VH-VL binders against Uncharacterized protein C28H8.2. Designs and how they scored, part 25

Target 1, 141 residues: Uncharacterized protein C28H8.2, of Caenorhabditis elegans (q09243)
Amino acid sequence: ANFISDPRSMFPKMVRTKNAFHFLQYFMGTFRRMFRNKTEMIEHFNYYDDQVKGTDCHIQEELDFARFKSYFDRYTRTHYNPEIRIIFAIMTKDSSHMTVEFHVTSQSWFGFEDHFHMIIRAVNDENVGWGVRYLSMAFNC
Below, E stands for the ipSAE of ESMFold2; O stands for the ipSAE of OpenDDE; V2 stands for 0.75 times the mean of E and O plus 0.25 times the DockQ between their complexes.

## First folded at step 13 (VH-VL; framework fv_bepranemab)

Design v3 (from u2 with heavy chain F29I I34W; at its last look DockQ between E and O 0.58; V2 from the best seeds 0.00; counts 0 for: pae O 4.0 > 2)
Fold by OpenDDE, look of step 13:
Structure v3 (fold): chain C 141 residues (1-141), chain A 119 residues (1-119), chain B 112 residues (1-112)
Amino acid sequence: as target 1 above (141 residues)
Amino acid sequence: EVQLQESGPGLVKPSETLSLTCTVSGFSISGYYWAWIRQPPGKGLEWMGIISHSGSTNYNTAVQSRVTISVDTSKNQFSLKLSSVTAADTAVYYCARSPWYDILTFDYWGQGTMVTVSS
Amino acid sequence: DIVMTQTPLSLSVTPGQPASISCRSSQSLEHSDGKTYLYWYLQKPGQSPQLLIYEVSKRFSGVPDRFSGSGSGTDFTLKISRVEAEDVGVYYCMQGIHLPLTFGQGTKLEIK
């Protein structure tokens, strides 16, 4: 089930009162856990819905969450040993927004080594802390 | 717009090598997996193989000894070579794209190109 | 190899009436990750195959909701609630759990 409404109710699984660095560490840790435990995105990020957008750089249409989640969940289920590196992180002066680009390398169950860039835009809610607002992925970009 | 287009000789002699190229337009080859699927006249579909962005391949064991799939990122193309062809290799050959987030789903296909093996 | 068997091989339907196609696999298509890797494709006359359904019941983008997929394990069904002229073609199921990927024989849908 997706949560569509007040952001304060959308971040129950996220660590609150953390700074940006701690959020990134938590995010990457959760990301790795998805690959390791083969758990779905919604189990970790229950605020993912139509307010969270997923895109592919080679796809003109923005993916709705239902389709994106399904495909990404399969990706994580079929890939192993992700190596996640932060390429850059930029924060607004008021620390309300942060844009982060990750480079992720993983191995598929076919033995292929795949990599993609992941760009997220996170929002800092003063009451609940940081959360991902947008997600964009570009495979081998 | 995503477009795939197969090209190559429509006629190949027995024992020769069938060679096809899939030209991709609208996006970069480096962002996806790529497969070849063929269809003999009046018959079903046969998966031949797949190639990753890094050039890693998996082939159908039925054609593994004769098939080679390669990618040319500079030309935004990938190719199929099938050696020692016989009449059984007569088919429409399709190239197809598989998204990186669902590597066994073929979401875009070429129009297909007919290849006839005949002396 | 996993053998995919479709029934019927041919189907003639009056426009507006429902259609049902069965696909059976020689072994379970359920993966340990909890997903079932069964796909449906449609090849319209003179065209390339196009994806309709992925993972048993999920409609691909742009696919009308009159198409639905169901099933589990080794038995799957594609249903069209109200067949239209544009639905004419050959339908293929495909398994994606083990290599090599294999397709059913195809089911030809025609309009009466």
Scores: ipSAE 0.024, ipTM 0.691, lowest interface PAE 4.0, mean pLDDT 86
Fold by ESMFold2, look of step 13:
Structure v3 (fold): chain C 141 residues (1-141), chain A 119 residues (1-119), chain B 112 residues (1-112)
Amino acid sequence: as target 1 above (141 residues)
Amino acid sequence: EVQLQESGPGLVKPSETLSLTCTVSGFSISGYYWAWIRQPPGKGLEWMGIISHSGSTNYNTAVQSRVTISVDTSKNQFSLKLSSVTAADTAVYYCARSPWYDILTFDYWGQGTMVTVSS
Amino acid sequence: DIVMTQTPLSLSVTPGQPASISCRSSQSLEHSDGKTYLYWYLQKPGQSPQLLIYEVSKRFSGVPDRFSGSGSGTDFTLKISRVEAEDVGVYYCMQGIHLPLTFGQGTKLEIK
């Protein structure tokens, strides 16, 4: 893994891919793996911009990087066997922005199957490559 | 703002079925898990079971043969039925919410309703 | 079922003084995912329980920083650095590693 300084962050960051297909492959792959342990969760969140913002229909305030990480940290400790599939993906003609909708399923600690949709807007940064800028989660709403 | 309110008879005869309803207001019950927890007088808390927004259930083995939890999303309600009650089932009954992001916690509780089992 | 045992069962504290409550589980609450499934609730007099601490040491939203949790394996502690009048009530630990979810018998905190 390669690290560089990023002026949008106080810390050196892992360099991401500038290839859209590889970004989606790695985003989905690390998403599945983050259910295994905290180290894999950190790997998944390397694909999020520090300035990421977003929403969830059940949480009243706007969410930021720390809040998304906290919620997924708690979610992944009580869910297993994740599946993530692309519903649609669109990209601007200049390949600078991408919007992707995913369908996510998992099994809960209680043995139930859970489903939700997740919509990301990703931006292809010249210095670090593709990163999630906005995230909307629609947990059964 | 989220509010949970238990309702049902405060007195139930032995061997009959205890029935309670939890009405959720200020928020949809979609996307959350919902639990019943009871507290016998002067005693601690006992988790009775939990239901998902889709109707799947998991019950405490101590009561699983007698308990049924159900959800009605159109009414924004979920319910508890406990059959064949005895004096040991006398308790304050709470309904509670488990948030989707942390289903092993209960972040909102109803005020509780006392149910007495007596002839 | 995992049995949760709290000590002491009752505690009288002068306002401003610390309090410490122990919780022991009949088996480890540590999961192979690296997390520990231990929670604390407070039930104030005449009220419903409220969540204080999740995952051993993490304070729930709005919980004052005078509350802290610690421990590992089977032995856990809730500490209140300076007890205030609004802290009175019954404290419960709960485990979430195995179903059914189980609570400790409670520790009553009162002002003397």
Scores: ipSAE 0.536, ipTM 0.800, lowest interface PAE 1.9, mean pLDDT 87
ESMFold2 (binder alone), look of step 13: mean pLDDT 89; pTM 0.916

Design v4 (from u2 with heavy chain S52T, light chain K35N; at its last look DockQ between E and O 0.47; V2 from the best seeds 0.00; counts 0 for: pae O 3.8 > 2)
Fold by ESMFold2, look of step 13:
Structure v4 (fold): chain C 141 residues (1-141), chain A 119 residues (1-119), chain B 112 residues (1-112)
Amino acid sequence: as target 1 above (141 residues)
Amino acid sequence: EVQLQESGPGLVKPSETLSLTCTVSGFSFSGYYIAWIRQPPGKGLEWMGIITHSGSTNYNTAVQSRVTISVDTSKNQFSLKLSSVTAADTAVYYCARSPWYDILTFDYWGQGTMVTVSS
Amino acid sequence: DIVMTQTPLSLSVTPGQPASISCRSSQSLEHSDGNTYLYWYLQKPGQSPQLLIYEVSKRFSGVPDRFSGSGSGTDFTLKISRVEAEDVGVYYCMQGIHLPLTFGQGTKLEIK
């Protein structure tokens, strides 16, 4: 089933996993797929909590779910051939929180190879599973 | 406050090299591409090329044999050189930036600098 | 190169009345990814261009609701529901689907 949504509406939630390894596989897999078309972006953002917050070193204001989605929508429109790799991952002893750093590369519309780092903090909700609570992006900073 | 400021000579003789600088402030240019766009008097806009903070470039094929865009990160400056100029190169020259998250939108432009090619 | 053709090239509008500017491209600006790469800029007298509309219809930050963009394929329109004195200047469409980036020749909007 295809999803066509109002730009101001929340995307439908998908079933998440409580397994940390599967969460990372799904997060990275859906990240790559969101470069294909708009409907595939919905799947990636299903792994973000509605209250997600974060920063980017070039954007002065605090970012929320809607702004992250807007920036990724704009980025994926002008970039292709994404690769995402884990640099660092750490999880609390009780498996309730993890912090992961990714390195992302892609080719821009102008033929340049662009890259940035992402740091996420994910929380394992006992009812829903792993979701991104915090995201920090660092484009060449 | 985001600022881009073009500078260079106002008059260049035919067959010489036009040399301009764009000095930027109020933002970290590592998160932005810088484009050069020109506007001949009474005419429209022509995209000439674009550069990353690390020096990678893409040029309009119409001018690529004559144009060089470069960056000096220690001076927060981007440069345009256009060789073998003719009267057809008379224009206002702008630098403009585009953000990493939307590289096809030019959200801030310099004020432009007029360059006349004449003997 | 994609040719962008604007009509009219000049437009005189009574204050408070609507204005409509057409932009036609020599090739479709719709990409197989589902996106359309059409942008609008305004150059006010004595100023540099400023971004108005991106992705056909999305207003850039601070752009009033009286500006709206529409269209698909090769045919696009910028509308101003009621023209104000500050809207005078030259309007340019730009395509971003194929390099080199190209602009329309401009539409000059004046108050009469």
Scores: ipSAE 0.724, ipTM 0.867, lowest interface PAE 1.0, mean pLDDT 88
Fold by OpenDDE, look of step 13:
Structure v4 (fold): chain C 141 residues (1-141), chain A 119 residues (1-119), chain B 112 residues (1-112)
Amino acid sequence: as target 1 above (141 residues)
Amino acid sequence: EVQLQESGPGLVKPSETLSLTCTVSGFSFSGYYIAWIRQPPGKGLEWMGIITHSGSTNYNTAVQSRVTISVDTSKNQFSLKLSSVTAADTAVYYCARSPWYDILTFDYWGQGTMVTVSS
Amino acid sequence: DIVMTQTPLSLSVTPGQPASISCRSSQSLEHSDGNTYLYWYLQKPGQSPQLLIYEVSKRFSGVPDRFSGSGSGTDFTLKISRVEAEDVGVYYCMQGIHLPLTFGQGTKLEIK
C-alpha cells in the first residue's frame, strides 16, 4: 500500500537529536534489522512515492514502486548477513542536506553472494532532525 | 523474450552417461538460478538439482552420486550429466529458471527433451 | 523428504463450474521468515509445466483471477472459480521449504 507523500512522515521514526553521523548509524541499523527480522519495508518507511526507486541490472523488466517493494521484501527474506559500507557521504555547506552512497553485500539461502548500491538523500529538518527523502537501489550492478 | 532450450541425445545406452545442455536467452543468467527437473512418461515431476551462475550447486540426494550440473558462462549454457543410467532414468528433462530474489519460484521452463535409456 | 499428497488425483468438471484441489504436506511449509513456501504448477497437455501460484496465494503474472490459492501449515487448496477448457491439464503442488524440492502426484483436470 502506498501513502500520500509527505517526507516528514518518516521523521517520527527517527531520533530528533541525532546528528548526521548518528543518523547514518541508525539508518544502517534499520537495514540490518530488516534483514535479521525479515521485516517488510512498509514497517520502517511509511513514506512511499516516486522518491523510492530500485533497479536490478540482471532484470530487464521495469520495477515500478509496487514491484520494487515486493522485490526488496523478497530480497530481505531470502538473504542474510548484510554487510553495509559507506562509499561516500557529502553534505551541503549549510548542513541541510546529505547524499550518501552505500554498498551492501548479502548472502542468499544457498550461499549465493549478492550486492546492491544504495543512494539516499537525507534532509535535516530543524524541528525533527535528519530523515530520508530520496532512496534509490541498484541491485547486482 | 525469455527462453530456455534443452538439447542432447534422445537415446542413451544403459550404464552410459546422459549429457544434456540448457541454452538460455532473453535474460542475464547471472540473475537467476537454473534447475533441472525430469518427468518419467506418465508420471510426476522430480527435482534433480540447481545451480547458480557462479557454479554453486545443490542436488537431490536421490541422484547426487550420479549427477553433475555445470555452467558455461561464455556460451550461456548449463549442463546436466547423469552417469550410470538405467531404464528408470527414461524421462523428459526440463531446465527451469528461478530468480535469485525469489528462490525456488520456477517462472520459466524449457520445452523439455525426451531421453530414452535402452540397449 | 517432505511428502506432498494431492486429492483428488483426477476430476471432471463441467465448464463454468468450480473446481478445488487439495495438497497436504508431511510437515509444515511455514518458514521462520513468516512466509509459507507452497507452489502450484499447471502442465497442459503436451506442454511444459507453468507457474500458477507461488507462496500459497500469490498469482503469477498473466494468471487469471479465477485461480486462487489458500491454506497454511500443512493443508493447502487451489480453487478455480469457473473452469474453462484451457484449464485442462495436470496440476502439481510443490514445497520449497526443504531440499529436496518435492511435488505432489498431480491432479488431472478434465472437462465433462
Scores: ipSAE 0.028, ipTM 0.696, lowest interface PAE 3.8, mean pLDDT 86
ESMFold2 (binder alone), look of step 13: mean pLDDT 91; pTM 0.935

Design v5 (from q1 with heavy chain Y101F; at its last look DockQ between E and O 0.37; V2 from the best seeds 0.00; counts 0 for: pae E 7.9 > 2)
Fold by OpenDDE, look of step 13:
Structure v5 (fold): chain C 141 residues (1-141), chain A 119 residues (1-119), chain B 112 residues (1-112)
Amino acid sequence: as target 1 above (141 residues)
Amino acid sequence: EVQLQESGPGLVKPSETLSLTCTVSGFSFSGYYIAWIRQPPGKGLEWMGTISHSGSTNYNTAVQSRVTISVDTSKNQFSLKLSSVTAADTAVYYCARSPWFDILTFDYWGQGTMVTVSS
Amino acid sequence: DIVMTQTPLSLSVTPGQPASISCRSSQSLEHSDGKTYLYWYLQKPGQSPQLLIYEVSKRFSGVPDRFSGSGSGTDFTLKISRVEAEDVGVYYCMQGIHLPLTFGQGTKLEIK
């Protein structure tokens, strides 16, 4: 079943005909590209600003997208060679929602190896396609 | 509340080893880097080294041969050891944290502890 | 090591007047990622240093908008539009482009 969502919360480059697997592949590809090209999140996820929320294991308060973006952009800028693995992916029966956990390992330009778990909740809109609504990070946990 | 607290002897004899501890609270150190930075009296700041939660370290080459930074996860403590000290090592020693998203940004500092090297 | 040079080393400012501190690096602080890794810290009397500006011009959380940073390459400036009594202390620039991290000599700001 599909639901109507604000297009500003959806992944603009995704279409309804693309399945969850394609979304994950695109998401991971974009993620890697950010690390490689040092491009900002907003260049790739321009519809996240209003709806995406986030949290971090070490931060008590919920982060809006603006704040999270600022943090993440700084992180990706200083880290290289990300290894991204899907730990699990769970989809609702109606394929309207998906929860995915990633494990990411990367190396800082200082030489430190860092890793974090990232959990996203994505929604599938009939007209716009998949998009991330929520993101949670646990750094080195 | 985020807190870092330096502790250790305020006086060390020449040629001995300076040993300090940084106790952290109010946050999980697993998501941060810890750096040691010192400041001689009336002088500027000198970065000594940074350690990750896993114990990986980077040192200032100026002190690399004498410095050891370590972590004790069970005690939420970080340690600085500086061997073969001289009068030039007299300084206020700070520990500071950097968030996971910016290792270069020292967002919280300890109060600092003064260490005097004297016979 | 990259040498950071601040000017002036001290300045006295009348409250409400502007202040400007220069920081020059011995080599460019621009990274291949397009960012410039210059930081400003303030150490108030009897206190630990505190972050003011990161990456040349970005204000840290809680830092008043009267503080601004600018510059590129090897030349950077910290400006205070209206100096207040609480701004008294020693300002340090720091580079993070290459290890070891290095600081400027510091600039002492006093109130007239």
Scores: ipSAE 0.284, ipTM 0.786, lowest interface PAE 1.5, mean pLDDT 87
Fold by ESMFold2, look of step 13:
Formats: structure tokens, sequence, C-alpha cells
Structure v5 (fold): chain C 141 residues (1-141), chain A 119 residues (1-119), chain B 112 residues (1-112)
């Protein structure tokens, strides 16, 4: 597929989109599909920068890529029928940064309806396109 | 230290509502489910229902028409209400926790509170 | 509802000897993720239940290695390799995969 070198990463990157609307559609689409299998989960994490940082309302320390992946891996093992929708999206005037809040719902094995909010800050890199730079999660807050 | 403590009246009259409270400490309860499980004297264990920190519930079908489980996050308290009680509801009532992302594994239990239903 | 059936319901064991408790479920407890969600709890006299084993064979933190679990599908066993006085109580199996969550009837273990 379309891969380029990224000086901020040890590994070549799949080229993303520079179109904000397509990024949001792909981000949400791959989010829903990551519940299916490991290959689909890899697709979703392609939209996160390797240096992504963030917070969770239950975790005191700042989270990184590996810890986000771990939490999503546990979540997708215990939940099904995911839905994700945009609550708001706002871009800088130069269209280089955006902040998006999503609401996520799903069902657990045990019949619970679960939900959480997720806020991303994404950056439109001239070489690789839109990627998530910062993530704030409210898992079961 | 993780603690769960049940409290409530020890005696309830038939046809009335049984009301119990589970007070929790030593963990962030938003990362856990809380379940109510009862044990009639000399009998085994019966799961009654489970609640998340957001108030989502699942109930055992055997009691679902009579049971309400709720949470007050500001007080670190979970409540059980069981309406229209009979002698068959006489039991020790436990609350227990399960990690949110793990399969329902009741790793810590309260010490239990005995409720007798009698005229 | 999944019915959990334990045998025996009562067991007397000479200290230092092994003990074995069987649990049978009316349906498979295997999940599509490849794991089996069967649990063992011990309720010592005058105490609340405590978790011993999860996922058939995994010991909970602090549980001695003389306790072991095994089985698959619908047939499961808890073994104690050398029974000690502190092991006295009622043992319950539980399935944690289908609502309503259900327990076996219990197996009372006593020292001879």
Amino acid sequence: as target 1 above (141 residues)
Amino acid sequence: EVQLQESGPGLVKPSETLSLTCTVSGFSFSGYYIAWIRQPPGKGLEWMGTISHSGSTNYNTAVQSRVTISVDTSKNQFSLKLSSVTAADTAVYYCARSPWFDILTFDYWGQGTMVTVSS
Amino acid sequence: DIVMTQTPLSLSVTPGQPASISCRSSQSLEHSDGKTYLYWYLQKPGQSPQLLIYEVSKRFSGVPDRFSGSGSGTDFTLKISRVEAEDVGVYYCMQGIHLPLTFGQGTKLEIK
C-alpha cells in the first residue's frame, strides 16, 4: 500500500488522508471494525502517532501508545456492537489541527450498555496526513 | 485496603421492601462492577444482580420484577431494594466487586448482613 | 439458565491426604475468545466466600499451589493435593459467562 518514511518514527508510515472529513470517517469506521479481529485493530491504530500521549479519568499518569492499545484490546475482548459518533469537531484557522469529541457506546457480554467519551487532538502532517497526537478518554467515568 | 461493607435492617416484615446499602473503600469504584449475592441459611449462593458505576444494571430473572440496584457515586454507596419480600428472601446478603474490563470475577466480598423476613 | 452440579456434596478427608471435587455444567462454559470461564470459591466457616481459581485453572493471588483446577467443556475438577486444617469449608463452582450467573450447590469439606 502507500508507505513513506516519517522522521518522527522508527518505521515507515502508511500514508493517511489530508482531508479532515475522510479522516473522521476512516477513524470511526476502523474504530468499529477493530472489534472484529487483530488485522482490523491494526488498521485503527495506523491513525495514531507513535508519540501519542493522553490521559484517562481513572489513571493518574500520562498514557502512551502501548497503554492505549492495551486498554482497547481489553475493551474489544469484552464488548460488541460498537457505535461511535461525533459530539463536536473544531479546527484551527489554518486547518492544521483539530479537536474532536466522540461518544462511544457498546454492549458487553453480560448485557450491559456501556459508554464513554473520547477527545482527540489530531494534527495534519504535510507528509503523512491526519494523525492523533493526543487522546483523552473517560472509560466508564 | 479494599473494603466492602453491607448494612441494613436485620428484620423485615412480609410484603415490605428490604433495603440494603454497600459502602466501598480502598479502590476507584468506577473501575468495577458491584454485585449483590445472597445465601439463605444453610443453602448455596444466588446472584441477584450487578451494577456498573454509571448505573447500568443486570438482574437475575428469578427476582427481576422485585429488585432494584442503584448507586450513589458521591457517597461510595450501592443499594439493593427488594420489594414484596417473603420468608424465602431470608438470607445473608453480600456485595462483591468485579473489575470492569475483566470477566465477572468476584475478587472481594463484603462480610455480609443477615436479613430475616418474619411476622 | 446454566445449571452447575457439584459432586460430592460432602467430603471428609484425613489431614495430608488429597481431595477432589467435581463440577458439571449443563452447557459448555467456553467463550469464543478461547477461554473457559469457570471459577472456584471457598467459604470458610463464618466467613464470606473467597476466590480460589478463575478461568478453570488459574490461581488467584495468595492461593497455595496445593490447589489446582482442571477440566474443559462441561466437566471441571478442583483438587487439593494435601488437605490442611485451614482448607475446611464449603467449595462452590461458578460459571461467569452467561446470565444469570450461577453457582454449584457447594461441597462441604471436613477434616476426619
Scores: ipSAE 0.020, ipTM 0.632, lowest interface PAE 7.9, mean pLDDT 83
ESMFold2 (binder alone), look of step 13: mean pLDDT 91; pTM 0.932

Design v6 (from q1 with heavy chain S28D; at its last look DockQ between E and O 0.26; V2 from the best seeds 0.00; counts 0 for: pae E 9.8 > 2)
Fold by ESMFold2, look of step 13:
Formats: sequence, C-alpha cells, structure tokens
Structure v6 (fold): chain C 141 residues (1-141), chain A 119 residues (1-119), chain B 112 residues (1-112)
Amino acid sequence: as target 1 above (141 residues)
Amino acid sequence: EVQLQESGPGLVKPSETLSLTCTVSGFDFSGYYIAWIRQPPGKGLEWMGTISHSGSTNYNTAVQSRVTISVDTSKNQFSLKLSSVTAADTAVYYCARSPWYDILTFDYWGQGTMVTVSS
Amino acid sequence: DIVMTQTPLSLSVTPGQPASISCRSSQSLEHSDGKTYLYWYLQKPGQSPQLLIYEVSKRFSGVPDRFSGSGSGTDFTLKISRVEAEDVGVYYCMQGIHLPLTFGQGTKLEIK
C-alpha cells in the first residue's frame, strides 16, 4: 500500500513519516525491538538511508550502512533489555533536518551494563519522509 | 598480531598493594572484555575479575574487597590492583581477552607475570 | 559459586592411546539461549593456558581433530582419540554461565 520505490536502493523502502514526533517514536520503538530477531532488525534499519554515513570514536574510517548493520547484528546477539532516551533534539525551522542525541543502555548476558551515545542526523525527504543520513557512536568516550 | 603483556613488580611485601598492567596491541580492545586470572605455583586457575569494553567491572567475591580493575584508554592498558596482600596472593597473574559477542571465550592470554609476596 | 570437579586429577597415557577427562559441575551449565557454556583449556608446561573447546564441543581455531568435547547438563567429557607428545600438560574445564567464573582443579596428562 504505502511503499515508495527509490531507484538508488537495492530494496523498496517503506513509506516513513514526515512527522518528526512520530519518526522519533518509531525510531526508538524499532530500536528496542531489533534486539528480538533479525526480522525486527530489518524493520529498524528501514529508517536509515542506504547512503547513511557515520563515525565511531574508536574507528578512524567513515562507516557505512553495511558496517553499522554488521555492528548492531553482533551487538544484539549478546545484549538485551535495551533502553534508549533522547538527550537532545534540534530541528531546522523548515523541518527538513534534525539532529538527535540518544543515550543507549543495555545488559550483557552476565548483567554487565553497557552504554553508548548515538547521534543521528536525519533528513525529511520529500518522497519517503524522515530517514537517518548520519550516525555517530561514542562507546566510553 | 594480537598481543597481551602483563608487567609489574616481581616481589611485593605483605600488606602492600600489588599493581599490575596489561598492555594490549594488535586489536581494538574496545570490542573486548579483559579478565585477570591468577595461578598460584603448582595450583589451578582463579578468575579475579573482568572489565567490559565499556569500562564496567565484575569481581570474584572472594577478592572483591581488595581488587580494582581499570583501563587507561590513552595507553591501551588495563590495570589490576590488589590491596593488603599476603603470601596466599603469590601467583602467576594473567590477563586474557574475550570478544564482547562471544562472552567469556578467552581466546588470547598474556604470557603471565610472577608475583611473589614475601618480606 | 559453581564447583567444577575434574576426574581424574592425573592421567598417564601411552602414546597413540586415547584419553578421556571428565568434568562435573555443581549446577547446570545450560543457558536460556539454548547454549551450554563449558570450556576446555590446555596449559602446556611453562606456558599460558590455551583455549581448546568452547560451548561443550566446538573446537577453537587450530585445535586438532583428535580433540573432541561432549556432554550436557552437569556432565562433560574431553576426549583425545590418539594422544601425542605435544598434548602433555594440565587440562582445565571452566564454566561461563554464572559469576564468579570457576575452573576445575585441572587434570595433568603425562606420557607413560
């Protein structure tokens, strides 16, 4: 019903939302659910542009979609009970760009508490709505 | 090449604090747990504690009141401090790593450093 | 604490013959993820321990096929189908399901 094809993507994209509040609700909700299984992980990554770029404070190279997906695939194998909270969110006056910082916590199998900060830059695309264009991660830094 | 190397004093006086360092190279240690494990001469292995890639720690309850494990990210170093040592703390001390995604699979160990507690 | 008990504590084997080492835990090592967190390490004379087997039966990279692990629940076995001179050392089982992590007492394998 609401799928919009992007010829630059290997997969048809779901129609996202153009509402910033709903985007943040669904981004955080699908983030929590991706720890359940691979199907729900794919649902979460539907909110990322396939051209997403980013950094990690311990990796000098720029990261891409495949590397972020691989990282979270490994992380969700051994972590559970995720909690994600907005630290700040800033949006341009024309509602075309936003920057959001999240604090993420989770538990490893022995109950070690792990945490990191995640900063996204999202773009409100005319055709598909809000999507993550840049992602920065900060584990213990 | 993955390397872990323990270093510290070979001799420590009773009641003092034992301080050891594990220097790591050849891998990004931010993706690994580091454990300290000791072995008294001619005896078995005792896990002392583990530090996660985020810096949080878990300690063996038998030594919890005396042990502190920490990380210095600027030096790629992990440290072990054990206070109020006695002859019973004489042992070879190892550091070992485990990938965070294969928890407690200690795939690489340092060579060990012998610490003797004696006057 | 989970107590890990190895038998025998010492084993003398003629080269080329099989060897078997038992490890018993005081509690089940089954995790809710369906895996069993039982490990085997070998410490050769004068060396650090080295990983042989993880998750009961999975051989670590570079470990010869003559080593095999088996078991479930609280009872586990390491077998060497044909002992070689390089297999001399002390074998330790370890549980990785509950803190504190605990090792068996060790089984010293020597050549007759």
Scores: ipSAE 0.006, ipTM 0.597, lowest interface PAE 9.8, mean pLDDT 83
Fold by OpenDDE, look of step 13:
Structure v6 (fold): chain C 141 residues (1-141), chain A 119 residues (1-119), chain B 112 residues (1-112)
Amino acid sequence: as target 1 above (141 residues)
Amino acid sequence: EVQLQESGPGLVKPSETLSLTCTVSGFDFSGYYIAWIRQPPGKGLEWMGTISHSGSTNYNTAVQSRVTISVDTSKNQFSLKLSSVTAADTAVYYCARSPWYDILTFDYWGQGTMVTVSS
Amino acid sequence: DIVMTQTPLSLSVTPGQPASISCRSSQSLEHSDGKTYLYWYLQKPGQSPQLLIYEVSKRFSGVPDRFSGSGSGTDFTLKISRVEAEDVGVYYCMQGIHLPLTFGQGTKLEIK
């Protein structure tokens, strides 16, 4: 699908014009790298805070990027060895949008095993490629 | 409104087992850890242990041999049992929650319950 | 166990004046991830402790900006730029770098 890119959209720092499969592989790889290297999200993705939205199933509040980033960065610093699995991936007929659900299992430095579901809505821009627009998390659901 | 409430006997005899309950409400506890922290009169804070929603626990080694923390998900209750108590176990006992994304951060605390160990 | 030492143990401050509390750890609180796991709590009279600062300098939600935390390694400071009556209580630092979690002795803040 071809549409005008919103410069405030969230996109990974990756080679442009990647297909959906490459995007998912890169996304998962970046996700793992954050857990391994304890790097912040902003080092791996291009964001504008007001265009990134998320939800936490246990905290019934809409999360902007700033708040979500704070949550996620804290989580990744205290957890290790993430196992990331795609539960489903659904793409629109015109390949302009994709909804993907991940199941992630990780271990805290306290020794607890934690898991969460993450649902992302990604958009495909012909000039930039795939990027995440929205995110929702459900911890141990 | 997020609430944690400690309850149990305020008086326990030496050598007996201290038993407390933390009842939580106003939030989904499956997204949080629960810790027990105590404070002797006029003294500082001591972390006793933390439990996950699945029942996994970590204890302070100072009390590990005597402490048991458990969860009853059907009642939204967390329990603390401390065996073989002495006068040194006299304290206000708190339960506190930590978000799933930061187990080290105690963001909400109960009001605490005073437990006195005396003959 | 990591020992946390606070100074002073008590201080009396005139409203509107600044306050400073020191916390020293027996070993570095820096993690391999580059972050430092030092926390500050306030226990107001007759109340349970409440979180003020996490990871040395990050204010918890709802905490006024007159509170600030700083430091590195083993030396940390909590500052209140303009003390108010509602700031009365006992302040505790806490380390989270190694189990067991340990707290400082507490610093009692009173108003003159």
Scores: ipSAE 0.472, ipTM 0.837, lowest interface PAE 1.0, mean pLDDT 89
ESMFold2 (binder alone), look of step 13: mean pLDDT 91; pTM 0.931

